# Designs tried in a protein design chat: VH-VL binders against Arf-GAP with Rho-GAP domain, ANK repeat and PH domain-containing protein 1 (ARAP1). Part 3

Target 1, 186 residues: Arf-GAP with Rho-GAP domain, ANK repeat and PH domain-containing protein 1 (ARAP1), of Homo sapiens (Human) (q96p48r954to1139)
Amino acid sequence: ASMGDTLSEQQLGDSDIPVIVYRCVDYITQCGLTSEGIYRKCGQTSKTQRLLESLRQDARSVHLKEGEQHVDDVSSALKRFLRDLPDGLFTRAQRLTWLEASEIEDEEEKVSRYRELLVRLPPVNRATVKALISHLYCVQCFSDTNQMNVHNLAIVFGPTLFQTDGQDYKAGRVVEDLINHYVVVF

## First folded at step 4 (VH-VL)

Design g33 (from gb1 with light chain A50Y; framework fv_gevokizumab)
Fold by ESMFold2-Fast, scan of step 4:
Structure g33 (fold): chain C 186 residues (1-186), chain A 119 residues (1-119), chain B 107 residues (1-107)
Amino acid sequence: as target 1 above (186 residues)
Amino acid sequence: QVQLQESGPGLVKPSQTLSLTCSFSGGSISSGDYYVGWIRQPSGKGLEWLAHIYYSGSTSYNPSLKSRLTISKDTSKNQVSLKITSVTAADTAVYFCARDEYYGYFDYWGQGTLVTVSS
Amino acid sequence: DIQMTQSTSSLSASVGDRVTITCRASQSISSYLSWYQQKPGKAVKLLIYYASSLQSGVPSRFSGSGSGTDYTLTISSLQQEDFATYFCQQSYSTPYTFGQGTKLEIK
């Protein structure tokens, strides 16, 4: 029914990324960086769904304040939004190409390939990937307290962003590579 | 404002190598995260994508031309070049260079340069 | 390679008309489709990218729609400067391929 919906058809902010993404990332950056198991722990299903529904209706009017929403509900809403994109964040057209790039043995060649693939993404998707990976780089900087190192984030976001069943190690490797090489890829 | 300008020989003999140059102004080919591509159009026919090059130097070619193509860039001159070897009358076309910022969406095009292959 | 078919090679219209041009891909291209305008002696101009996104500087009378294999360019109220040839192009996979073109002519 919603098969034709694209990331560019979402509510977009001033930075040309979905407001839902910006709202959730901003809240977690302010309140959630030291939360143990951030992104691994699930929010309450009903609260997460209610939050996601309000964000889908009018994300610009949703203001997340400390103490009003649990960080796990916000992180779960963001993951669900990204997972449910009909064309995916990395797009169906490029999905296999991204996964194959993760198998390049030479690190310099692999990083160059990722930069090329990022430019090939639609502008909104590219900007959203950059914003998300930047955020995840920030999250792992606090891994001593939140227990979410790069590998742990890759386990969570590989299946989420590439819409896999969690068995595709290549999806996790792409996420891990983008975080580890953030400075040179973006 | 970005402008692209093609230049070529106008006339080239069969079996020789055709060399084309695209000059970039209003922006640097080394400072953007875009591709520069070549597209041609034979008289009265449609558009055919030939090749593109990314700012890093990575290239992609249309397989139908079977290794006859070489695309390169000179960042100091702000130019992208295309060479086609062993030309025939079938290579007679208007050749365009174009910028690709958005996954194959060509947002700026040169005016085109006509190349005729004849003896 | 993905084949792009514009079933109409030419169509005639008058200023003020609503015009539609169609494009069909030989396989699903997931909205990775652009529309271009070409006038004799002028540079090719990008009108629409990603099936429905209007390029900056392009008049709002131009719009794109479609998904999967079937796509349409619409000009809501044709102006004199719109008489040109229109091409669709897929960017789903390389080699990028174009439709044959539809020439919009004065009635």
Scores: ipSAE 0.007, ipTM 0.450, lowest interface PAE 16.5, mean pLDDT 83

Design g34 (from gb1 with light chain S53D Q55E; framework fv_gevokizumab)
Fold by ESMFold2-Fast, scan of step 4:
Structure g34 (fold): chain C 186 residues (1-186), chain A 119 residues (1-119), chain B 107 residues (1-107)
Amino acid sequence: as target 1 above (186 residues)
Amino acid sequence: QVQLQESGPGLVKPSQTLSLTCSFSGGSISSGDYYVGWIRQPSGKGLEWLAHIYYSGSTSYNPSLKSRLTISKDTSKNQVSLKITSVTAADTAVYFCARDEYYGYFDYWGQGTLVTVSS
Amino acid sequence: DIQMTQSTSSLSASVGDRVTITCRASQSISSYLSWYQQKPGKAVKLLIYAASDLESGVPSRFSGSGSGTDYTLTISSLQQEDFATYFCQQSYSTPYTFGQGTKLEIK
């Protein structure tokens, strides 16, 4: 499949999220939740490159099984896929609105605003955000072992999902807020 | 293990362009989800962040110096370069390159290269 | 720009002492703070990231704490090799900014 401008132009699975996202999230949930520094540590260069190219070319034919891939290669492939989306996961059109929502001081109003913004995302983007944040909620449940608490995940995924040129605290705060309020937001 | 090594001219004259190169070994600048940045330290003073570049080529610059800075990468040579135009005595410093794997936390640093701006 | 202030430019201590170095940000930085060690003629070394997380390979006698605007680096039992300059840095927003440094000197 082609490298489309939007997430919906990717190959989609049964849950209406990109097969690339589903394959990587499923594998890390199965094999990587207790891996120290999961998502912080980078995979091996050539293996990550080959895996990502295979996923971009025909994600439906790529079946990741326990023991066949290093978890750091899979996590790096997922991060790179999300980072390199031309329109981004939160879309270019809505990016600033999401970042501004993170500045709302009243917690109840902030959560309400995030719910409103999720409804305004294209269906595939909304489903993908939900699946990803659900996964990150699971990752941080094992933080005693993997050392990736909510704040650590926000540091990694803020720039990744909002495609910033470095750490952007508003982007990190959106990720933290969505993880911390997962039950009430989704 | 990842290693970074800076190289520069040592001495440059005022008003000239300073060119610095950071060579990366033990890993690739294009393979990790990290930034390579430049930080400088004038003698007896604190650290000043200058710029960074992501594996995709995206760049960010310190606003106070942005008009004088250009950061670039050469993936085939595994190198990151920084140019500073119109140098003055205020640019005399040790220049470090550093990897930022954790999005703002520099986990590997080069040894630094001293640049003196003097006629 | 976010200003990072280390209240003490130099501290004198003896081997075995518990040493505390403080860092204050001009605004809340939500734990986007790291601590670095610099020795003359050596590469700068990351000690602590995300305010409290110990970098791999760093001795357990180093710890970080704090939130909001106020952060602290603690060395629980000072060793000879710990006499160095220590810098805090915020990564909350660009440009990234550093404290002016605290030089830890032999008493």
Scores: ipSAE 0.034, ipTM 0.649, lowest interface PAE 7.0, mean pLDDT 86

Design g36 (from gb1 with light chain T94R; framework fv_gevokizumab)
Fold by ESMFold2-Fast, scan of step 4:
Structure g36 (fold): chain C 186 residues (1-186), chain A 119 residues (1-119), chain B 107 residues (1-107)
Amino acid sequence: as target 1 above (186 residues)
Amino acid sequence: QVQLQESGPGLVKPSQTLSLTCSFSGGSISSGDYYVGWIRQPSGKGLEWLAHIYYSGSTSYNPSLKSRLTISKDTSKNQVSLKITSVTAADTAVYFCARDEYYGYFDYWGQGTLVTVSS
Amino acid sequence: DIQMTQSTSSLSASVGDRVTITCRASQSISSYLSWYQQKPGKAVKLLIYAASSLQSGVPSRFSGSGSGTDYTLTISSLQQEDFATYFCQQSYSRPYTFGQGTKLEIK
C-alpha cells in the first residue's frame, strides 16, 4: 500500500479515529443538525477545498468555531475526505462482502452478518464507521427540521463510503441498515 | 448561486461533429461533490439522458449513443463539453447541462441551447 | 433499459384543484425517482427526489409518494404558476430514463 492508502496512516486522535472525521462530525453536531439539507447540499467548492487542505495539513489546529464556517463547507469536506480514501472506509478487500450482506432476506441473519463484518475491519476503520453511523443516527433524529431522513442519508453516504457512482442501491442499503440497527450492531 | 450556461453552434450539417460547452459559475466542477450531465429534448418530445462526468474524469454514456459521444471537462475554465459525431436530423434538440449530487437527480439545469441539424 | 410511463400526456385543471400525476416503471426502482417541472423558456426545475423528498425552495403544496413500480406527484392546491409540463425520472440504473411528460393545462 502507498502512504495514505489506509485510514491508519491518517492523523489519528485520542478516540482512534481520524482527527479530520472527529472535528467535522463535532462541528456538524454542534452547529448543523437543524440545517436544511445537511450533507445533501454542497459547500462552496473553493472554501471546501481550502478547508480540506488545512485539515489534511494539521486538523488539530484548524479553526472550526460556531458561525465562522458554513456547515455545508464542513459537511462537504468530510464527504470528500471519506470518498477519497484510496482503500475506502469499508476497505476494497471487504467491499463486495458488505454490499452482498445488504441482500440477506432474514433480518436477524443480516444483522449478525454486519456484526461479523465490523469485527473484521481494521480497528481504525471499525471505530470510524461506528462514530460516523452514530453521528448519522443523530442527524436523522432532526429530520423533521433538516429534511434528511435515514433514506436520504443512505443515498448520500452509500456512494461516498463505498466509492460508487450513485447507481449501486446496495451501498445505500448498507448505510441505511447500519443506521436502523445501530444499537444492536455496535 | 450556482448557474449553468450552455453554448453551441445553433446549426450543424448532417455527418459533422456537434460540440457543446457548459460553463459553470457560483461553483466549481473540480469539487467532487457532484456529477455534470448532458440531457437533450427534441421538439415536443421527452428528455433523454446522454452522458455524465465526475471530477476524477470518470464518465458514463447512454448505451444507445455511446459510440458517438465524448464528454470532457476543463477544470481551468470551469467547463464541461460534449461532442456528438456523425450527426443526423434525429440529433435536432434542445441540449441541457445539469448537476447531479449522487442521488441520480439533477438539481440545477442550464437554460438549454437549441441545435438544429440541417443542410 | 427501464421504461418510465406517465399515464396521460395532458391534464386539465383549475386553480385550487388537487392534481395527481402518475408514473410507472417497467421494474422496481426502489424509490430512486425524481419529479421535474418544465415551463417554456425557463430552466427545468427539480421538485421531488428519492420519490418523496421535497427539494429546497419548492412550495409545500408539492408532494411525492409511491414505491416499487408506481409513483405519484400531488399538487394539493393548484396555483396559476403551476401550469407546466411535469416529468418523472428513474435513477435506479443507467441509462437514466424519463417519462414522456404530462402537460398540465388550464381547464
Scores: ipSAE 0.006, ipTM 0.492, lowest interface PAE 13.9, mean pLDDT 84

Design g37 (from gb1 with light chain T94W; framework fv_gevokizumab)
Fold by ESMFold2-Fast, scan of step 4:
Structure g37 (fold): chain C 186 residues (1-186), chain A 119 residues (1-119), chain B 107 residues (1-107)
Amino acid sequence: as target 1 above (186 residues)
Amino acid sequence: QVQLQESGPGLVKPSQTLSLTCSFSGGSISSGDYYVGWIRQPSGKGLEWLAHIYYSGSTSYNPSLKSRLTISKDTSKNQVSLKITSVTAADTAVYFCARDEYYGYFDYWGQGTLVTVSS
Amino acid sequence: DIQMTQSTSSLSASVGDRVTITCRASQSISSYLSWYQQKPGKAVKLLIYAASSLQSGVPSRFSGSGSGTDYTLTISSLQQEDFATYFCQQSYSWPYTFGQGTKLEIK
């Protein structure tokens, strides 16, 4: 079945975030934190598509097990799900405001602005952003092995979450700021 | 009020398996708000992080010790457990459980339980 | 692994003194640094997180500063209850690592 335009219309789990998101995040946390190039490397297109289709149909019945799924297929499915949200994770209504906040020169003012914008997000979007950024913070803790530091993750997730063509440096800066200031914004 | 309380055997013989339990009160280990970790401290030495368990059941281990460590949770009892196999005198330490609310810092700690490994 | 070095293993001070304890990381940790206080027979206490954020319930005489590789914990006016061992911790990379500790002792 077709899901609605907003994140809140997705299949929600017990933690009030989309089941697709926590299934993928949980699997990568178990199996992918030390995988070199995690989130930078792409999975196989057909395997990623089949996985995403099964998750969209009935995410609760999809059980990801070590050895059965390549971590790059799971990471690609998560990125594709987030990228293809019609309203986006940060919402179309607030997208420009988030990007403009990244240009605030005073760090304390910038952090305060991000906190304000997080409160303005719909509850499911806010919870999902918190869960995702927490996960990315965890991923970068293994950067000596996986080679994905904060900047590398920002390059990948900026265009994905803000649905840009990859040339909008502000989108990457928002992601980097949220990871670096996770403690004070969430 | 959140409280963590460790329990363990006190004494364990070399080559045996050490089992520790952390009991949580004032909060749920499955709320999705935090991770639970184990940290140890040998007498007169520094702190060493051992393992984390996430709200989802996912685990992370200190690479130096991971082959010997198993962290698990029992949601119905609100408990987190740690097992260390093949213990030696080097495993003699005070063992703490602590809560990490996604930030990589530990805001609530148990009082610690002393484990001595000796024959 | 990221190595955390506290330059002093022990430091002597008197009540009322301004005390600074330093911590250096072997690489940049982007302010993912916490400070803990440990007293004999009591639970370990979080004082500072994110290099400079004061934990709820911690007296305002405690403050943290620093960035990159170099961080400091400051106690602006030392009280009798502050004689303890202080540890820094990084959470930038796995595994989490702690400094060796600085024991604050009465002069």
Scores: ipSAE 0.005, ipTM 0.471, lowest interface PAE 15.2, mean pLDDT 83

Design g38 (from gb1 with light chain S34A S91Y; framework fv_gevokizumab)
Fold by ESMFold2-Fast, scan of step 4:
Formats: sequence, C-alpha cells, structure tokens
Structure g38 (fold): chain C 186 residues (1-186), chain A 119 residues (1-119), chain B 107 residues (1-107)
Amino acid sequence: as target 1 above (186 residues)
Amino acid sequence: QVQLQESGPGLVKPSQTLSLTCSFSGGSISSGDYYVGWIRQPSGKGLEWLAHIYYSGSTSYNPSLKSRLTISKDTSKNQVSLKITSVTAADTAVYFCARDEYYGYFDYWGQGTLVTVSS
Amino acid sequence: DIQMTQSTSSLSASVGDRVTITCRASQSISSYLAWYQQKPGKAVKLLIYAASSLQSGVPSRFSGSGSGTDYTLTISSLQQEDFATYFCQQYYSTPYTFGQGTKLEIK
C-alpha cells in the first residue's frame, strides 16, 4: 500500500549513504561490471522482491556474496529502491530545477549550475547522487563488454531517479550530463 | 489505454525498400521506461525479433538483418518506423510493433500488418 | 544466438483439461522467459514473464514454472477461449528469440 521511507529515514552507512545503496553498488562493482545489459536487463521478479524486502527490513544484516545472487536481481532491487523513494533522489522541491538545468545551452554554464544544485541537496541525497553517478561512470567504462554506454544508462536511470511525469527526456539528459562531467561536477 | 497500430504497403516489389509505421496512442513514445520494437511472422512460421528503439533514440538490431534495417522515431507524430532495404520473397510476413518496458518482454502488441513481396 | 524449442507444433485438448506446453533453451536463461498467446486476427497477448509471474489481467488458470533451460506453461482447466497458439520467448540476451509455437486445438 505505502511507498518506502525517504533517504534520510534509511539506515546510513559510511559516507552518509543508505546501506541498501552501498550493498547493491558494491556487489555490482565486484561482480557485474562486465555483465551484458547490466541495469537494462531485469532480475527475476520474485527474487528481486524478496531481496528488496530483506534490504528494507534490515540492510546491515544482508550480505551479498559473489556467486550467491544474480547481478540482475541486485541491479533491479537497487532501481526499484530508488524509484520508490517518496521524495525522490533529487527531491520533489528541486526536481523541476534539475530538469530545467539540462536545457542550458552553454556547456560550462550548465556544469556550473549542476554543481550549485548538488550543494543545495540535503547531505544524504547529495552523497547518494555522488555515489550512484560515480558507480555509473565505472559501469560505462566497461561498455565495450557490458553494452551499457552513457546514453543507455541515461535512458534507464532518467525515469527511475526523477519519477518523471511527461518530462523523461530531460531526466535522461541530467543523468547523461552528470556521468559525462563526473570529474568536474563532483 | 495503450494502443499500437501498424501501417505499411500491402504489396512491395523485390529489390525495393519496405517502409512500415507504428502509431502509438494512450501514451507517449518520448515517455521513458519502454522500447518500441518490431517483430515479424512469416505465414505458418514463428516470431522473429527485428529491432527496437528507446525514447532517447538508442537502437538495437537483430544481427542477421542489421545491414538491411533502420529503425527511427518521430516524437511529434508519436510514431516509430522501420525500413527494410532490398526486399525479397523471404520478407513476406505479418509485421508487428510492440512495447517493451526495457525488460525485454513485450506487454502490448499491435494487430499486425501483412506485407507481401511479389512482382 | 539462444535457440528456443517447443517440443510440438500442435496439441489437441478438451475444455476442462489440464494442458502443459514445454519450452527448452539451448543454454541457461536464468528464468528470463515470457509466454505469449496468439489468436487469429487479434493482438498477441503477454501471459507470463520472468518464467512464473502472471501478467495483470491474465486468468489464474495460467501458470509458468521452470528454471535453467527447461520451462513449462500450464493451463489448469482449459476454457473455450484458450484455444490459441502459445509462444515462449527468452530475453536473457539479444537477439531476443522465440519458440516455434504450439497450437492448442479442439479434440
């Protein structure tokens, strides 16, 4: 019936990000960077749901180990967690401002605007965005093998992170911009 | 409700280019979360996946036909198009467009349009 | 490419029967399998995804099972409207591939 808790209400690990995010990102970094279609391919629905329920109940007690979980189940659990956030990763209050920033034509001005918007996010949201984009930057570095270039990751994560109602092309552009400019934005 | 409708020539001559259009209603092709793909079925045979395109313009093609296929979209018309060059009798089939919510399975299909390649 | 094989092209049954349709992949597809129903003159309908998950609006008499390379679609009590052709599809890797179809016919 109800959505999950907001980011600030989650269990937080080191670096002030939710343990759910840390567990999933760490596992994919260890086991999934060369998996073809990572984040595009879905996990098995029942396994993904059970994993997400376990992570929501007590993420600190969930230990993902190589060979025990399919990478697509873990990646699907992470996507569902992020999409289900009631206030969203970029917050309801900042959402439209982020989408509008993607339309700035001057590249340097656009990057500067993204840096300003990151500082305005709550600390947990800001840290979580940085951790996620850093991870996606790593994923696309293996795109020759996993077939998930920056564009492919943007089309998956744009709608997921912004929970967009009719503005999904701008959401994809934000994700694409943050990945492409990771080294100068973060 | 989501609805897909194919249109194309009923008859096309060998060596010509076949052009197909899929019109999307009850949703937008520029709204993320799905691919629009093309699948064909020759008479009395199974289904063959041809290509798909996502809202961002990212495409994938069946390797066996890749050199002959071009998939594109027109967001202003809410349409996805497929072109097949140098057609032969082997391209005679019912052509379907279908939606895939980026998972790889197709939840909504059009009715299909029959294309006959004959002189 | 992953080859999908349905063991028979046609199967005869009567209303009320339990019907089983099988599908085998040439390699493990980790339950990335969907089942479709096709009736003449109608759009293809998704029945099952992720090997065992029932699509919204599909009657509960349909169920899917299997893992690895071997998968099954079961209709627990066949109805008149169920006489159709059924296809399996793997979405573990591109190109997506379909079984050749099993036509369910009236005895």
Scores: ipSAE 0.000, ipTM 0.449, lowest interface PAE 15.4, mean pLDDT 83

Design g4 (from gb1 with heavy chain V36W H52R; framework fv_gevokizumab)
Fold by ESMFold2-Fast, scan of step 4:
Structure g4 (fold): chain C 186 residues (1-186), chain A 119 residues (1-119), chain B 107 residues (1-107)
Amino acid sequence: as target 1 above (186 residues)
Amino acid sequence: QVQLQESGPGLVKPSQTLSLTCSFSGGSISSGDYYWGWIRQPSGKGLEWLARIYYSGSTSYNPSLKSRLTISKDTSKNQVSLKITSVTAADTAVYFCARDEYYGYFDYWGQGTLVTVSS
Amino acid sequence: DIQMTQSTSSLSASVGDRVTITCRASQSISSYLSWYQQKPGKAVKLLIYAASSLQSGVPSRFSGSGSGTDYTLTISSLQQEDFATYFCQQSYSTPYTFGQGTKLEIK
């Protein structure tokens, strides 16, 4: 897939999510869970760009092995892929609705609203959100070592997934809510 | 290793335009993962954020100075530049460039360049 | 604009002391808070991001805590190299704003 292709146009893997997402998540789960600043630290520019280009050209032929790629290069490639989606992971059509849901004061109502919004996402988007949030839940379980608790992950992935230019606390709140309520929402 | 180095005129006359350049070595500003910003510090005073630019060219300015500020980026030269028009003695400060990783925090700073506005 | 207040402009301490520096925001900033160290003639150094996360390469004697409007930087056992000025900064909204700074001086 080329830069600018929507999520539904991506090459899909065995779990019906983009192969690019699967490759990156799998590698970080194997090699990066205890890496200090995982997802916050950026990889080397040229290596990240080369990796992302390879993944966009033919993700199925890219097999990341322990020791062959720096985890920060892989995490940067994943973040840039997600940020660069033309329609976004949560879709442009539903973006504001997701952000508004984060402002619901009643916890049970908020969780119920997120569940409804997940069902309204295209199947590939819904599966990809579930896979990503599951992965981030695993990352934060190692926060004592990697320094990336739920809040840290939310401030990285909020702007990334909702494609804001800078801090957007509502976007971060959506990510934080989905991680904190993973078991109930998915 | 990533290094940021500011360069400026040192001395600028009142009413003129101040031009500052930040050069990046040991890395590239073309990754798209970072914001790049300018912060200044008048002698004996605190830090004041001025502006930032993203790889896409998206910019954000401190509202108190927005009418006088222009931030720009040259990816091929690994440079971020800041222009301040109609300078006065109040613009006398050490000017820093810094990298921002989506968090609104600055993980790498240049050493700063002193700019004095005087006739 | 969000105002950041460091009520203590100067603190005197001795090597080995536990030092606490405080920072208050004019509104809740939801842990979008960083701490910086500045020494004369040297580049500014990031110590803590997201209120409590230690920057890579920063000694473990530095820690951050707080939530809402009130935040604290703690140095558990002060070393000679720690005499510097410390600034807090909010990144909850633009314009980003800094505290006035707290200068840590030799007693």
Scores: ipSAE 0.070, ipTM 0.678, lowest interface PAE 6.2, mean pLDDT 86

Design g5 (from gb1 with heavy chain H52Y S60Y; framework fv_gevokizumab)
Fold by ESMFold2-Fast, scan of step 4:
Structure g5 (fold): chain C 186 residues (1-186), chain A 119 residues (1-119), chain B 107 residues (1-107)
Amino acid sequence: as target 1 above (186 residues)
Amino acid sequence: QVQLQESGPGLVKPSQTLSLTCSFSGGSISSGDYYVGWIRQPSGKGLEWLAYIYYSGSTYYNPSLKSRLTISKDTSKNQVSLKITSVTAADTAVYFCARDEYYGYFDYWGQGTLVTVSS
Amino acid sequence: DIQMTQSTSSLSASVGDRVTITCRASQSISSYLSWYQQKPGKAVKLLIYAASSLQSGVPSRFSGSGSGTDYTLTISSLQQEDFATYFCQQSYSTPYTFGQGTKLEIK
């Protein structure tokens, strides 16, 4: 898999998600759940870039053993990978529809709309969203220690996943809704 | 098919260390798909979560008890163990081990092992 | 820590009754709530997760509802085997915390 390829062109693991996503998520689950500001704090730019380049070349062979990488470098590499997807995680074709769904006033109708939209995503995209949101739910379970509650994660991942400049707060609402309703939506 | 079975000393003297073992069958503690943890229940009281261990050996403790708790695993025996130091009568409880698939709910539980702290 | 309160420690009912058990969180837990059944000499059993999702193998007479801070477990037509203690649990934040339990007794 090369930089700029769509999700369907990535190297896939046993869970049918990109190996890059699986390995970064697994590393943060092992080493980063209690790290203050996880995903909010940036890794060192040059280390993050080198790590991402290595993951893009051969994600399975990259050394991601405990203590070998700073957790913030791994979290930044994951965010950059997701942000740089040419079609985006939620796809260009469906991006606006997802953002508009976040404005539905009735909670049950909103959740129903998200379920419908997930079914419309390509299989790899749908599996990747599920894996990522599941992971973010785990991160927020440790928010007393890591200071990253659902709202904080939504601020970080909204612009990242929907490829916005951070001015569109609807992107954050989608992420927050998916974390809050993970078990009933997926 | 997943089964968890606790074993413990039954009786422990005050100030001693309590050691408990959870034997896991029908699944692997090395899978990476779940936490294995310990929960206790004093007679006639509610449930209290104590600790989790991930397949990598990463541990998470209830902050109120963290200084007295150590959770560990033995992958070759497919077992998770819990140690509680400096026990008192307040540690008298049924101890359960249970599985959590990262959703914060426990889908498989052991039957529990009673531990009494008494001289 | 998030405190979980069940409004009663014991409740008497008869077979065929509609039974409702309530649980309140000290802060919003965004539907990260599970219900468990505990019988003497039996393993603790997960009934409901995510406030309203029925666990595989659990009879359809069990249902969960609620949002924010207030949640309920309902048994639509009580059976003899349902006399047990029921616990709610929040998984919104660690440490995970449980309600004190509601013992369902024969009237």
Scores: ipSAE 0.009, ipTM 0.592, lowest interface PAE 8.4, mean pLDDT 85

Design g6 (from gb1 with heavy chain S60R, light chain S34N; framework fv_gevokizumab)
Fold by ESMFold2-Fast, scan of step 4:
Structure g6 (fold): chain C 186 residues (1-186), chain A 119 residues (1-119), chain B 107 residues (1-107)
Amino acid sequence: as target 1 above (186 residues)
Amino acid sequence: QVQLQESGPGLVKPSQTLSLTCSFSGGSISSGDYYVGWIRQPSGKGLEWLAHIYYSGSTRYNPSLKSRLTISKDTSKNQVSLKITSVTAADTAVYFCARDEYYGYFDYWGQGTLVTVSS
Amino acid sequence: DIQMTQSTSSLSASVGDRVTITCRASQSISSYLNWYQQKPGKAVKLLIYAASSLQSGVPSRFSGSGSGTDYTLTISSLQQEDFATYFCQQSYSTPYTFGQGTKLEIK
């Protein structure tokens, strides 16, 4: 079962995404791009939970300083936030439509379908997907150092974003497709 | 405990329509947690994926056979059915139904039902 | 369509042997590769998914490896119950395609 507020109920920043997402993504972009196993490795459970609680209470007042927060605690907090959204990032109403789209054989048709589905997402969800996929595209650019290529990120974020048991690689394929086609889809 | 059981005619004449039924128990085909597909295996040959149907009623078909295939479901009977039109000897095979929880692999299979196409 | 090729259609082995079965895809499938076991009179069984993940309930002597186009199923110490036909399957795109199968036979 998911816990926490829906995406639309989050404190939003100027880019129309949750401040929690912005804070975590910004920190990982500044401090975590070369960290081996970023997003695959888990942070300390108690530190991750404490951080997530602080972010949920007042994300704008949370200061993530280099050297004070372990990158794995921040990445785990982001994953837990996204996983625990009651309606999910891609919404429950559209979840299976996204998974079905990943099976389209023709690449151009598949990309067009994803573009269409993105427009159908609520504005906050669409902006959040764009920001997250942009970040993951950046993470994989450092894969020679961090060991997290597109496929590795898809395995981690597929189950996280589509709220599966951790083995749903149709969900992973959606994430992989969005990263690989970021420039064309967004 | 999930169980899938196929049923079919056993023998079908060339040019006729083959109708197969998969009865599902231990879960509901109307749930959004998985979908059901059909896979066949000619004697001594490999497996061939035919079609699957999602809880929403959306379908996917093997393109090489799409013009001859119709997959459907009856939620009141908890059954998934497959029709193959204009059958030939090449359609002689064991037909399996199987489920996938959207992981892209089939974790539960029926025992299979043999269909022979012969005059 | 993505073509899946298993390098051998049959293989003879003895109990206790280390057995490897190889599968090659006609294009990169990004580890979207599954292994199945088929025994006469029993339901087809999923062994490995996503190239290297062991399905729950499957003995630890089974393992999978590989990436890109080349994948391997390994049985570290063959048991009597392992004599069966093994199939690889890509789930990268529909239509899902299977290898032709490798029948593992007793020597």
Scores: ipSAE 0.006, ipTM 0.483, lowest interface PAE 14.2, mean pLDDT 85

